# VH-VL binders against o60147: the designs that were tried, part 207

Target 1, 175 residues: o60147
Amino acid sequence: MLEKNKYLYIFRHIQTNQVLLSQGNVLKKTALFQLPYPLQKPVAPNGMRPAKLRKDHWVPLLKVEFPNESMFQSVFMQLLNYRKYRSVQPLTSDLLKLPIPVRRRKIMRQEVPNTIADLADILNKEKFPENSVRLQLSDKSDSEYADWPPSVQIDSEEIKLSRGFREKTTVDEAR
Short names: E, the ipSAE of ESMFold2; O, the ipSAE of OpenDDE; V2, 0.75 times the mean of E and O plus 0.25 times the DockQ between their complexes.

## First folded at step 9 (VH-VL)

Design ya6 (framework fv_tocilizumab)
Fold by ESMFold2-Fast, scan of step 9:
Formats: sequence, structure tokens, C-alpha cells
Structure ya6 (fold): chain C 175 residues (1-175), chain A 119 residues (1-119), chain B 107 residues (1-107)
Amino acid sequence: as target 1 above (175 residues)
Amino acid sequence: QVQLQESGPGLVRPSQTLSLTCTVSGYSISYGYYWSWVRQPPGRGLEWIGYIYHSGSTTYNPSLKSRVTMLRDTSKNQFSLRLSSVTAADTAVYYCARHEEWLSHFDYWGQGSLVTVSS
Amino acid sequence: DIQMTQSPSSLSASVGDRVTITCRASQSISSYLNWYQQKPGKAPKLLIYDASSLQSGVPSRFSGSGSGTDFTFTISSLQPEDIATYYCQQSWSTPYTFGQGTKVEIK
């Protein structure tokens, strides 16, 4: 994949709203190690992750284009660190009062707004050139989860969900 | 490898504060899990008192909330229970126990410490 | 609070018998139910978690089933060492609550 290291691909789980980051336009099984919460209840309480990636359960959330690999690596690493930091923070007493399934679903639903906010925070702290970072979203309203710096240009074209991050061909053949 | 052990006075006078400590070995209480207290009056069933999350956040049984405080001491790998204004109804074996975050089953228990509330 | 009701409160059975205990929740708890064994003078021991998952090291004669509000715990062939009180516990929400216990005795 030419220029693979200039693009950050962010996916959302259709049922749980959990988020996965990828350097390529197709998820690899190893991406599941990013999840702080298993896709389903763990069989044993040691937090063992599911061994199975169902690519049809993940849809594009957004694509970020960086001007060079150095900027991509910096932002990608920082975003992974933000996600790791969030996963080890104490749960609030309000969350601890909720039934465990309700608590988990509420936390997982926040991954989309949190990831977008974290990305914007990183880009606001880094002083990148004006219009040097391009965002393309599946739903442009998701950009409203954050205030973006002048370095960011949001693409007017949305990602077509039926094709994922792939280019459309002559016919829309599968969802 | 993981072991929990209760310690503290076995006799408490009415209106005083019951204080117990749970010492954990084989696992750091700050790395994960919920750390709970569960009690059992003689000849009766089990009652959950509360937990302290590995971060220090606490949740207490509403029936006891006004009287319960739980604290952790990460340097000693301990967590403690304080139950104020005790009465004879608080006479019980007190267990400390660990439970996992997702399924909340109690996988390790202390041996239990009998606390009698009497004159 | 979620009330947990066990049935029966006590039972007597012979070695080799199939023993069944039931637990009912006052509201749906999905599969968030655990079973514990407690012998006199000892702490409870986890046998089954998440309604049907057998804890590591626990004999296969113990099993659990159910979902929602009605749950069953079974000992397929009662052994002398199984004499104990058994408790169900819901892990759906705090406060965590236990059934009143079922005392199992050998005839």
C-alpha cells in the first residue's frame, strides 16, 4: 500500500460503537488488541480477547491524511496513548452504580466522541501548517464533537459506508 | 497465589466504629479488580457491604451507606472497612473478597473474621 | 434492589443422586448470576459464574443454566464432599444480592 503510512483509518463497530485505529484501509486481526472492552463478555475474568475479527461488523468512521509519515507516526502514537490512558482511568461513582451491561454500553458508546475529541486535542497541541491535515468522515456531524485547529481541512465528500474505505467500482455490489 | 486476609478487633461495643483491614498478597490492589466486603450474621445468609475499585472509587450498599467507609492503602496493599454506630445486628463474620470488573463474581475470599457487638 | 429467592431452602439426597436448586431474580439479570458453595466455618467458594461457566478446578458434576429471571444449579451425581450450603448471587447491579441459601445434606 503506497502512502499507507500517511493515512490513519478509523473504524467503528456497528453494534457497540467501539473504535479501532488502522494504518491500512482494511482491519487486521491484531487490531482487536486495541480494545479495552471485549466485543462480548469474556469467558474467563482474565480479559482474554476474542480470537475472531468480523470485518463486516466494522464500518468507516473517518480517514485522516497527513502530509508526511513523521506527522502520521506522531499523531497515531499519541492517539494510541490517549486511548490507553482512558482505559486505565477510574470509573466515576455514577458509572459504578449502573448495572454492568448498562455501564459497559454507556462507556463503549462514548468511544466515538472520545476518539474524535482526542484526535482534535492532539492536532490542536501540534502546530501543523494550515490545511495540511485532511479529514474525511462517514458522517460529517461527527466533526462537531470537537473544535478543529486551522491545520485541519474537513473534506466535503463523506465516506460511502457501503464500500468502506475502498474505491467505488461501476456497481455497488455489497454492503 | 492471590490471598486475602482479614484483621481487626473481634469485639466492638454498641455505638462504636467497627474497623477491619484486608491484606492482599500475590496481586497489587491498584492494578485491577473490585475489592469488596461481604458479611454473614451467625446462621444467616450473605450480605454485600461495598467495594473499592482499584482506583479508589467506592460504592456502598444503600442499606449501610450512611455508616460505611472503605479506604485503600496501596503502599501496604490493603483495603479497609469502617462501619460506624454499630448495634447487635452488625454481629457477623466479615469477609473480604475480590471480584472482576465485567462479570462481578467473587473469585477469591479471605477466611473471614468474626466481629461480635456486645457490651 | 434485586431480590434473589432460592428453592428449596434445604434438601436431603443420597450419594449418586441428581440434585437441582433453583434461583429466581425479581427482575431480569440476563446471565449475570453466580453460584457459590459454603461449608461450615469456611468462606464461600465460587463454582459457577455467568450462569453456566464452570470455574477452573471445579468438578464437572456441577453445572448451571438459565437466563433472565430463572436459573438452575445442578449436581449430576451427589458426592459426600458436596454437603454444604449453596448460594446464588446476581452481578447485574449494585447492591449485589445473594439468595438465602440451600442446605444440601446426605440422607
Scores: ipSAE 0.006, ipTM 0.532, lowest interface PAE 10.7, mean pLDDT 83

Design ya60 (framework fv_tocilizumab)
Fold by OpenDDE, second read of step 10:
Structure ya60 (fold): chain C 175 residues (1-175), chain A 119 residues (1-119), chain B 107 residues (1-107)
Amino acid sequence: as target 1 above (175 residues)
Amino acid sequence: QVQLQESGPGLVRPSQTLSLTCTVSGYSISSGYYWSWVRQPPGRGLEWIGYIYHSGSTTYNPSLKSRVTMLRDTSKNQFSLRLSSVTAADTAVYYCARHEEYLSHFDYWGQGSLVTVSS
Amino acid sequence: DIQMTQSPSSLSASVGDRVTITCRASQSISSYLNWYQQKPGKAPKLLIYDASSLQSGVPSRFSGSGSGTDFTFTISSLQPEDIATYYCQQSWSTPYTFGQGTKVEIK
């Protein structure tokens, strides 16, 4: 496999807007472990982890190309940590005032912008070389969710949405 | 200046676990970089074993993954290698080395420690 | 895994000669290629990183070039102290892999 270790794909659920991180353009079953357990009491609503991965429910949100695997791994792990941190934070008073179903919807709607913001924050801290990281978004307007460091080059073309995977344009397989 | 030094037993019996420690001076392992183990059988080439990141995250060579464990001790500024179920094929000089996060070239090496697997 | 193939496996040259070693990767590794010198009984020493960048303190007679899959290491004028085995190493992806080495001797 060629260049299998330097690509980050982030998928979003087409209905709930939940996000999954993936090494490679094909989602693995293990990606579901990124979602909270149904019985957990995190910021995220209970029952947000499905029993089975339905690849047809997920579409690419963005693709990040790193210079090498080391950079990829660093950012990937940090993204997971950011998500975990957010999941254990107390709910805001504004959210607590809302009925549970409404609250759940609001939290879920924030996963996409939060994840994008997390990515930008991590990349800002990493101080990678200028234009060393390539970012391709499914929607260019999503780039506005965060300030990007000089290390990030945003692709002029949007990523094509394909359920469960990114269409193969290069040798880009999941690890 | 950054210095790395390997330490551990030079003789290990077959099926036992090889254990080595790398002591780093002149730089805190908690400050960054990746810390690797590389081995070289007598008269042969170099084989990368794996690395441990300053966070404690590890990446191993798939050829050795099932037998390799790397740890770090930030209080002692050390990181270690354990290789289980050793055979004669594991006889080698073992080096610890450092590489930065971008280009991943090994800029500092220990002097190496010979480990012989023999009954 | 990415395979690194060095050529030649060994060579003998005279003092002052230009020495060239090649390294080929089984796939593109961009410029993530490093060169090391190893003398008998010693650890490898970094000479070149990122295909062509000279490590600090390394003599200017050592150089590297190339990108993608084909790389070249050069000693412009071979010195007696350059007797060693030289290795290329890709740092593109794990597992990091080395060439088989090139033994350089003086006639």
Scores: ipSAE 0.000, ipTM 0.570, lowest interface PAE 13.7, mean pLDDT 87
Fold by ESMFold2-Fast, scan of step 9:
Structure ya60 (fold): chain C 175 residues (1-175), chain A 119 residues (1-119), chain B 107 residues (1-107)
Amino acid sequence: as target 1 above (175 residues)
Amino acid sequence: QVQLQESGPGLVRPSQTLSLTCTVSGYSISSGYYWSWVRQPPGRGLEWIGYIYHSGSTTYNPSLKSRVTMLRDTSKNQFSLRLSSVTAADTAVYYCARHEEYLSHFDYWGQGSLVTVSS
Amino acid sequence: DIQMTQSPSSLSASVGDRVTITCRASQSISSYLNWYQQKPGKAPKLLIYDASSLQSGVPSRFSGSGSGTDFTFTISSLQPEDIATYYCQQSWSTPYTFGQGTKVEIK
């Protein structure tokens, strides 16, 4: 195929609400390096970082189509940087009062709203043309986590659970 | 098994352009990862030059940015480095290396190619 | 740019000794730190990534620890083949930067 890399796919974990970013509709094994938040030892305490990527545990959260590959790369890198920034922020006094297992659960549950808010913030800072960025969500109500700039067109059609999409989510490199 | 191998002239004259190619086998450069150049002057430490992403997007070390260009040739599974206006300070062993996308560790390296900048 | 300061610059130890090398970042880099081994005339080899994760195929005597600004690399029982220069590298942000290196000798 001659398709350019201008699509960003975001997946969420069905139980933990943790988020994985992907530049294609196939999750690569290395995507697990995005987890846990923060990326600190020990790895995988209480299931924060899965030992193995399980296709059936991750569902589409959203898909973004950008005007060109350059803008896609800029947004993708900024989004990764925002996630990195969040992972090293000092914990609030309220979170520090919680038992460790409760604290971890609360932090993981916020990854979906945080990622959506971060994406919107990045898009608000970029000066994209009106309606040039197409956003498609699995659950349209998730768009309410942020205020979107005029450059964003939210598709009325939600991402459908399609046979082809789910089947193409694999753990390895095709090439 | 992934292998990287540098090739190009070992001698470059001052003010000319240094040109090196990295040939990758065992993995398609268009399928993932960042593909980097790192140099090491004789007896000195390592300096990251820049990377080209599997899509063709590039990022260069600000200290070298005005002189550096990286390109890829997906049909030959190669990526290249051009460093313009060279001086004796650019004499170094040049390595190509692959680094992972999220944690950015360099997991495979070429053997290195010594480039001497001399009259 | 993030400056990486490595210490010591060189060390000599006996076979079987525990060897420790430290690396300090000029700002917090969380766990985004890697360790490489470089033998004379050879390319660097990745030993540790993400501060404490052992690269596949690397002997278990090598380990890393730390977070934020202070990091440690340890060889639990030095072997003759471990004679090399060791480098830390921050992967928090570009430009990626390396420590100046620690030369490990046996004596």
Scores: ipSAE 0.392, ipTM 0.758, lowest interface PAE 3.2, mean pLDDT 84

Design ya61 (framework fv_tocilizumab)
Fold by ESMFold2-Fast, scan of step 9:
Structure ya61 (fold): chain C 175 residues (1-175), chain A 119 residues (1-119), chain B 107 residues (1-107)
Amino acid sequence: as target 1 above (175 residues)
Amino acid sequence: QVQLQESGPGLVRPSQTLSLTCTVSGYSISSGYYWSWVRQPPGRGLEWIGYIYHSGSTTYNPSLKSRVTMLRDTSKNQFSLRLSSVTAADTAVYYCARHEEWYSHFDYWGQGSLVTVSS
Amino acid sequence: DIQMTQSPSSLSASVGDRVTITCRASQSISSYLNWYQQKPGKAPKLLIYDASSLQSGVPSRFSGSGSGTDFTFTISSLQPEDIATYYCQQSWSTPYTFGQGTKVEIK
């Protein structure tokens, strides 16, 4: 009723290590527009958008439970802004020396560490109450990518997805 | 639809700087893609000069790196090429072109601007 | 610097003929090879990207194949409007390099 959503799900692509942010347990095809690199060959001549969403290619990376919807929205929007900021930054000279396919792979591999570090940075800047934010990770070792504030409680429990999430796939274009 | 158009002087004196501008319509140059310059001497093949990434990062062909500068003007949706110390060997049709990040193919090209280096 | 070598440098064929052009890279470029058509006085036009993917709006008589160092471009049934110079281009690493071009003429 009061809370539209207080959960943030972050998904990892099993082949490229690219990351998608989702509100709750719903991974929408439009989330693919978050990706700077297409997962499949571009079909539109004027767009760098993924061709289609395959839910079986995405696994949960982490789930964050916030005390309320307002805190969720604040962190979610800040995380989207961090991702936008990263996408427009100049490439380092080290990356520019690499062949483009190698450079892409290296950038994509860094999305998991970067997203986790950005999440932790946002949470460290916010003054949330102690143990008020619950973080669940599919791989607990991923918590090592950042130093977490006292507001965060790391939970070892399995991330639960809806029954239909990975039983159904979509071949529809991302839009 | 995306459209690229070159503009600039068609005649440059030896030792001067060749300056060309590419005006882009239908897409913001700061929103994505790599924006390149490619040249073609009369009757010869294509040579990639360099690109400017949508973030502003540049990469130049090592054969031209000491003489090339690329800049962008996001307010006008333009990117430019400056090639210093030109000689007759720089006489060519200069194309601006866009390429995407995954396969780096040039999907949109300007019509080309002939630049002759002559006294 | 990756060098791209095309063969032949020129060819003459009849309307309806199958035309094949080969491109060789000096090192492995996986599938990162593109093919362009350039008609006299015009800018190059993308036909094939990623070695074998047909660009939208390009006739199906054009095709590409290959990986690693050896690539082939084929026109299955040559048409009069196909008179042009064709270029391969590697997109594996900068500097991007083009083949020297293959001029296709009608007999």
Scores: ipSAE 0.006, ipTM 0.565, lowest interface PAE 9.2, mean pLDDT 82

Design ya62 (framework fv_tocilizumab; at its last look DockQ between E and O 0.30; V2 from the best seeds 0.00; counts 0 for: pae E 17.9 > 2)
Fold by ESMFold2-Fast, scan of step 9:
Structure ya62 (fold): chain C 175 residues (1-175), chain A 119 residues (1-119), chain B 107 residues (1-107)
Amino acid sequence: as target 1 above (175 residues)
Amino acid sequence: QVQLQESGPGLVRPSQTLSLTCTVSGYSISSGYYWSWVRQPPGRGLEWIGYIYHSGSTTYNPSLKSRVTMLRDTSKNQFSLRLSSVTAADTAVYYCARHEEWFSHFDYWGQGSLVTVSS
Amino acid sequence: DIQMTQSPSSLSASVGDRVTITCRASQSISSYLNWYQQKPGKAPKLLIYDASSLQSGVPSRFSGSGSGTDFTFTISSLQPEDIATYYCQQSWSTPYTFGQGTKVEIK
């Protein structure tokens, strides 16, 4: 069963480090529209076709558990807005000096630190109760990209890649 | 559809500044893309001069960087080229052109403006 | 800077002939190579981008191939309106650089 009412699932690309946000524990093809650069080159002469979703190329980055759906919706929408804002910002002079493929690779790799920083910024602005938001990461060192507010508890257990994001139990499916 | 049109003096004296303007229609220069100048001396090949990103950020060909300035005027939907201290070697047809970010191909070009540098 | 070398500098062919032009980069540029057609007194026109992608509205007789340092542009059946100078251009890094051009003429 999909956990869409209080969990935010964040995936990263195994090679490019690009990030996708999901309301469910399985990525949908439509999530690819979050990416400013397609993973594959355009096939149409006058436009870009959406990249193909290769589920085996995306692994869990982190899972955020919220105490209720309204808090989840607020944070999720704000993260999408942050990502949209970043996609239209001018490139720095340092980036513009780089060859195009190197520049894009550097931008893509920065999506993990940027997403984590954005999440922390949103949570620092929201005054949620102490220890009400739980973070579970695939690599706990990724939490060091930001300073977290008292509302956040980082789970001591890392996400096991062989399990991806855990499915709901039989009891949850009966709901 | 997108159209680009160059304008400016066709004759410039040596040591003066060459000034050209590109007027864009059908697309807002502040909304996206890179906006470039490319020149072609009579009977020779193409030389890229520089671009201005839709934000105003610029990158110039190192061979011309000390003499080149590019500016944008978003209220008129124009971008301009200023090339200082011109010599006879700067005589060329000057094109403005647009390129996208992914593959950086020039998909729309102005018609070109011949600038002759002579006394 | 990346140097782009075209071969041949000029060629003469008959209508219906297969015409091939090559372009060599001084370093690997992956597939970041574009091809343009320029007729006398006119601006260049984009034909091929990303080494092999045909620009919208361009006839299918034009094609491109290659990667890394060696690239090929082909006109499968030369038409009178194809008389022009053809340029390759690398978009791997600034400054963007063009080949010296290949003039295609009818015999």
Scores: ipSAE 0.007, ipTM 0.516, lowest interface PAE 11.4, mean pLDDT 82
Fold by ESMFold2, look of step 9:
Structure ya62 (fold): chain C 175 residues (1-175), chain A 119 residues (1-119), chain B 107 residues (1-107)
Amino acid sequence: as target 1 above (175 residues)
Amino acid sequence: QVQLQESGPGLVRPSQTLSLTCTVSGYSISSGYYWSWVRQPPGRGLEWIGYIYHSGSTTYNPSLKSRVTMLRDTSKNQFSLRLSSVTAADTAVYYCARHEEWFSHFDYWGQGSLVTVSS
Amino acid sequence: DIQMTQSPSSLSASVGDRVTITCRASQSISSYLNWYQQKPGKAPKLLIYDASSLQSGVPSRFSGSGSGTDFTFTISSLQPEDIATYYCQQSWSTPYTFGQGTKVEIK
């Protein structure tokens, strides 16, 4: 019943504040395909998606422990669907008025609050037992982007790791 | 690996048009980034003139926009600056530069080309 | 348009000294502030972007901090090769604007 990958790991880019979702405590190169391309043409080759995964540029944002693999998979896929849906929505007129690099930066900086809100929305809609889902954040104030259901227990201790989600990180394991 | 090189006349007479070309190697100007001109009068600070986005869209510094035109030739991997009705105040070193997409900073610069406006 | 004011306009310091340059924006620019080094006859070289991020290949003695309107650039231990003029530049909105520069010399 205790499956290997019942944890959701969410990373934040140290420079852009973009967000990546991961089944494991180390990002895989394919995670970059979660990042959207710009809605409009033309698209820069690296648009809003980096060409390579620089593991030293992605730090913990939050970690979620689920009771089982089925709940993890459901929430993980729903988060990906929320991000896909958001990526195809028309840009606001205020955003369209901005220079393209400023617009991209502002869009990317919304990924942290948007992802946290999406996670909370999903968990509020799910029927999980009280305190069955443990949430740990790198910055506890980030929990303020949403209202959490009774199923979520927010850990009083912040994630103290500066790279990845492993308690001890070596350079080779982080890259 | 990415290199930018300015070319054009170093001397321009007042009221004429200043024309410069930036030749880019190591990256296609239609594949990404912003391609800018920045100038620096002798002994003075830096002034951003404008950019061409890789799509061809242009944005100019409002202080110059009535006199500035920027174009590109993607087949030659070049972009150019035209500044009309020049005066001695337009004497400067002119740099072409690449404007990074994510953080809006100039990560690659040409060597600069001094253009003197005098009679 | 956003005006950027650097302080001081020039300074002299000894090798090994800590050097600090400040940059103030006329309005909030969040963290959209970059720092450049320029040596005579050369193009500017990017050192710091997004207020505090060190550009690849730049020595760790260079650092930046700040947000909003007030920004600081620091050389932790001045070296002879650091003689140059340093510029801040806002990338919040066009027109992109630079500070007037700070000339750093060795005593």
Scores: ipSAE 0.000, ipTM 0.462, lowest interface PAE 17.9, mean pLDDT 83
Fold by OpenDDE, look of step 9:
Structure ya62 (fold): chain C 175 residues (1-175), chain A 119 residues (1-119), chain B 107 residues (1-107)
Amino acid sequence: as target 1 above (175 residues)
Amino acid sequence: QVQLQESGPGLVRPSQTLSLTCTVSGYSISSGYYWSWVRQPPGRGLEWIGYIYHSGSTTYNPSLKSRVTMLRDTSKNQFSLRLSSVTAADTAVYYCARHEEWFSHFDYWGQGSLVTVSS
Amino acid sequence: DIQMTQSPSSLSASVGDRVTITCRASQSISSYLNWYQQKPGKAPKLLIYDASSLQSGVPSRFSGSGSGTDFTFTISSLQPEDIATYYCQQSWSTPYTFGQGTKVEIK
């Protein structure tokens, strides 16, 4: 049985640049569990995790197309592991010098470049077949955050998702 | 539609406590968002005083922290500001405003309430 | 505290003119910068958030740009109803702070 292509969507928060991974183009509430909690009392409730998923606050960062489920699962799990690893690392002295609110926001905003770098690193290690993985970005400039292996084909077209995790329609473009 | 409305005395004597209440309609404060107070002395700029979350958690401007107390009443859909030991420098239009989690831009404001500190 | 400095303090321009206001933060605030319009006797109104995002219902002639410490607010074509004082505000950290304001008038 020919396996269907599998898609990984990566979303970013428009304000904090926090990152969520999704198997579909619509985020589920459970995706928020990907976000860490700070050890100390945060300025915002629920640590670094919003209380509710506001779909209009998230935009697509990139879309990755895999030829099969196995490749998707491997990369997806590794991305989560990289994130977990970062969350338990000691903070640098520079970060510790910052006020807690500033520190937390700084950490959150690093997630986009970190995630892109992680993805590239994972794909480099996996040594997938040439052009077997298709990468589509919302902003082409984001591809510059990392060197991509030959297995990755970067799409010349940008992602056409709008806020709320839906495809842009002709009606939306006319507004 | 979300609406905020300030209420309270427009005149306060020096050394007394300024007290204002913000009544929110069209949205339950228990549903989220942060609820702030911002003031503006006549002819001057804006100063953020602090905010309160529906849980009761507060954050105050350090410049006013020792004198500021914010409370909320979820049953009345209200939150309040108390500023103690007022002086003429506390004369201002006081605004209540809302901002969302992680978004500290104030999208909804009250009309403002002028409070004059005078003997 | 983070200090926000606006320039100019005031300006006068003609209808249809391009108006530019700048805001500088005493330290990097990334894109956590908002712009407000305040008309006399009224509360501030949010126009731009996150440096460049247009608030819903706000005319497209208003825009913002910048990151880090330097930010710009632009009115592409000044209209009579745009007479107001404009403020920048950083939302990077508490205490949230505002610029001193820029008074915009029509010639």
Scores: ipSAE 0.006, ipTM 0.605, lowest interface PAE 9.7, mean pLDDT 87
ESMFold2 (binder alone), look of step 9: mean pLDDT 93; pTM 0.946

Design ya63 (framework fv_tocilizumab)
Fold by ESMFold2-Fast, scan of step 9:
Structure ya63 (fold): chain C 175 residues (1-175), chain A 119 residues (1-119), chain B 107 residues (1-107)
Amino acid sequence: as target 1 above (175 residues)
Amino acid sequence: QVQLQESGPGLVRPSQTLSLTCTVSGYSISSGYYWSWVRQPPGRGLEWIGYIYHSGSTTYNPSLKSRVTMLRDTSKNQFSLRLSSVTAADTAVYYCARHEEWISHFDYWGQGSLVTVSS
Amino acid sequence: DIQMTQSPSSLSASVGDRVTITCRASQSISSYLNWYQQKPGKAPKLLIYDASSLQSGVPSRFSGSGSGTDFTFTISSLQPEDIATYYCQQSWSTPYTFGQGTKVEIK
């Protein structure tokens, strides 16, 4: 069945705090191409391969519901562009002083606050109707990384980490 | 494995609409990736025409935007190109190709379909 | 639009030679550059993505490097089957653009 997308699913890595954006509620292995620093060592001796996707290592951070697919696509593409532009910014002198592994770890840990701030900035620049964009977070305190516009309504219910973005099926509930 | 195959008329008259279809097997076009058309005039280089995202969203090369339409048929696992008001300059081999969402490298290509614009 | 300039337009080399092709972007594209091989009558084949990452199944003699505006593609030891035209492509922004191509021939 053909279904139009109106949800943006954002995941975070349980240890590194790296962020993956997804248009679906299940991560695809190609999502790992978003990461500048692979999570695993190269698999091939003479080649670089994308890290294997460990779905159990990625938990929900945020789910964004848009009123229609056009608004979803606009925000998603802008968020992708923000991530690209962050990758070309000069590193601060403080970061350059650090050994490479320590520097990468600090950069990785900032992806959650950076992604939330970028999303808020995009939504503040967009002229969406009041309460038309719904945010549902795994940890509501993460909403404090940004100031949200009137178009945003933050859901009172948090996402349950054990279920990810996937609702329990009747089969799951019977078990 | 993923395979892409172009089909459509090999001859189009000037001022008519060029229509090509790409049939995809081994992967659902609605499940991910960008699906693009790229053309190559005989003896020349590659020119990106546009893409349709797995959601149906399209982006076209500004140089061709007024003449290009891309559509998908998810029931047949196909996406298509329509290029209106063709001239001899549109004579080229037309490739359909898939590229992933982040680095946007073209990892699978069709074999190409030669379209000649001639009276 | 981002213009991609390749150098040289063509080259002739002997089997076993080191071959280097360069690609320059008209603006910074970070690492969003890919390299393709095209043999006569065939579709392009992806060799390198994200400036330096080798595509699965591609021989290790192919490599890429660079960032920003200047990129290089290298064949460390040219083989007869490597005779083809090579293209760089930027994927920083649409419209995606290709270099004009470098034709690699055997002397």
Scores: ipSAE 0.120, ipTM 0.687, lowest interface PAE 5.6, mean pLDDT 84

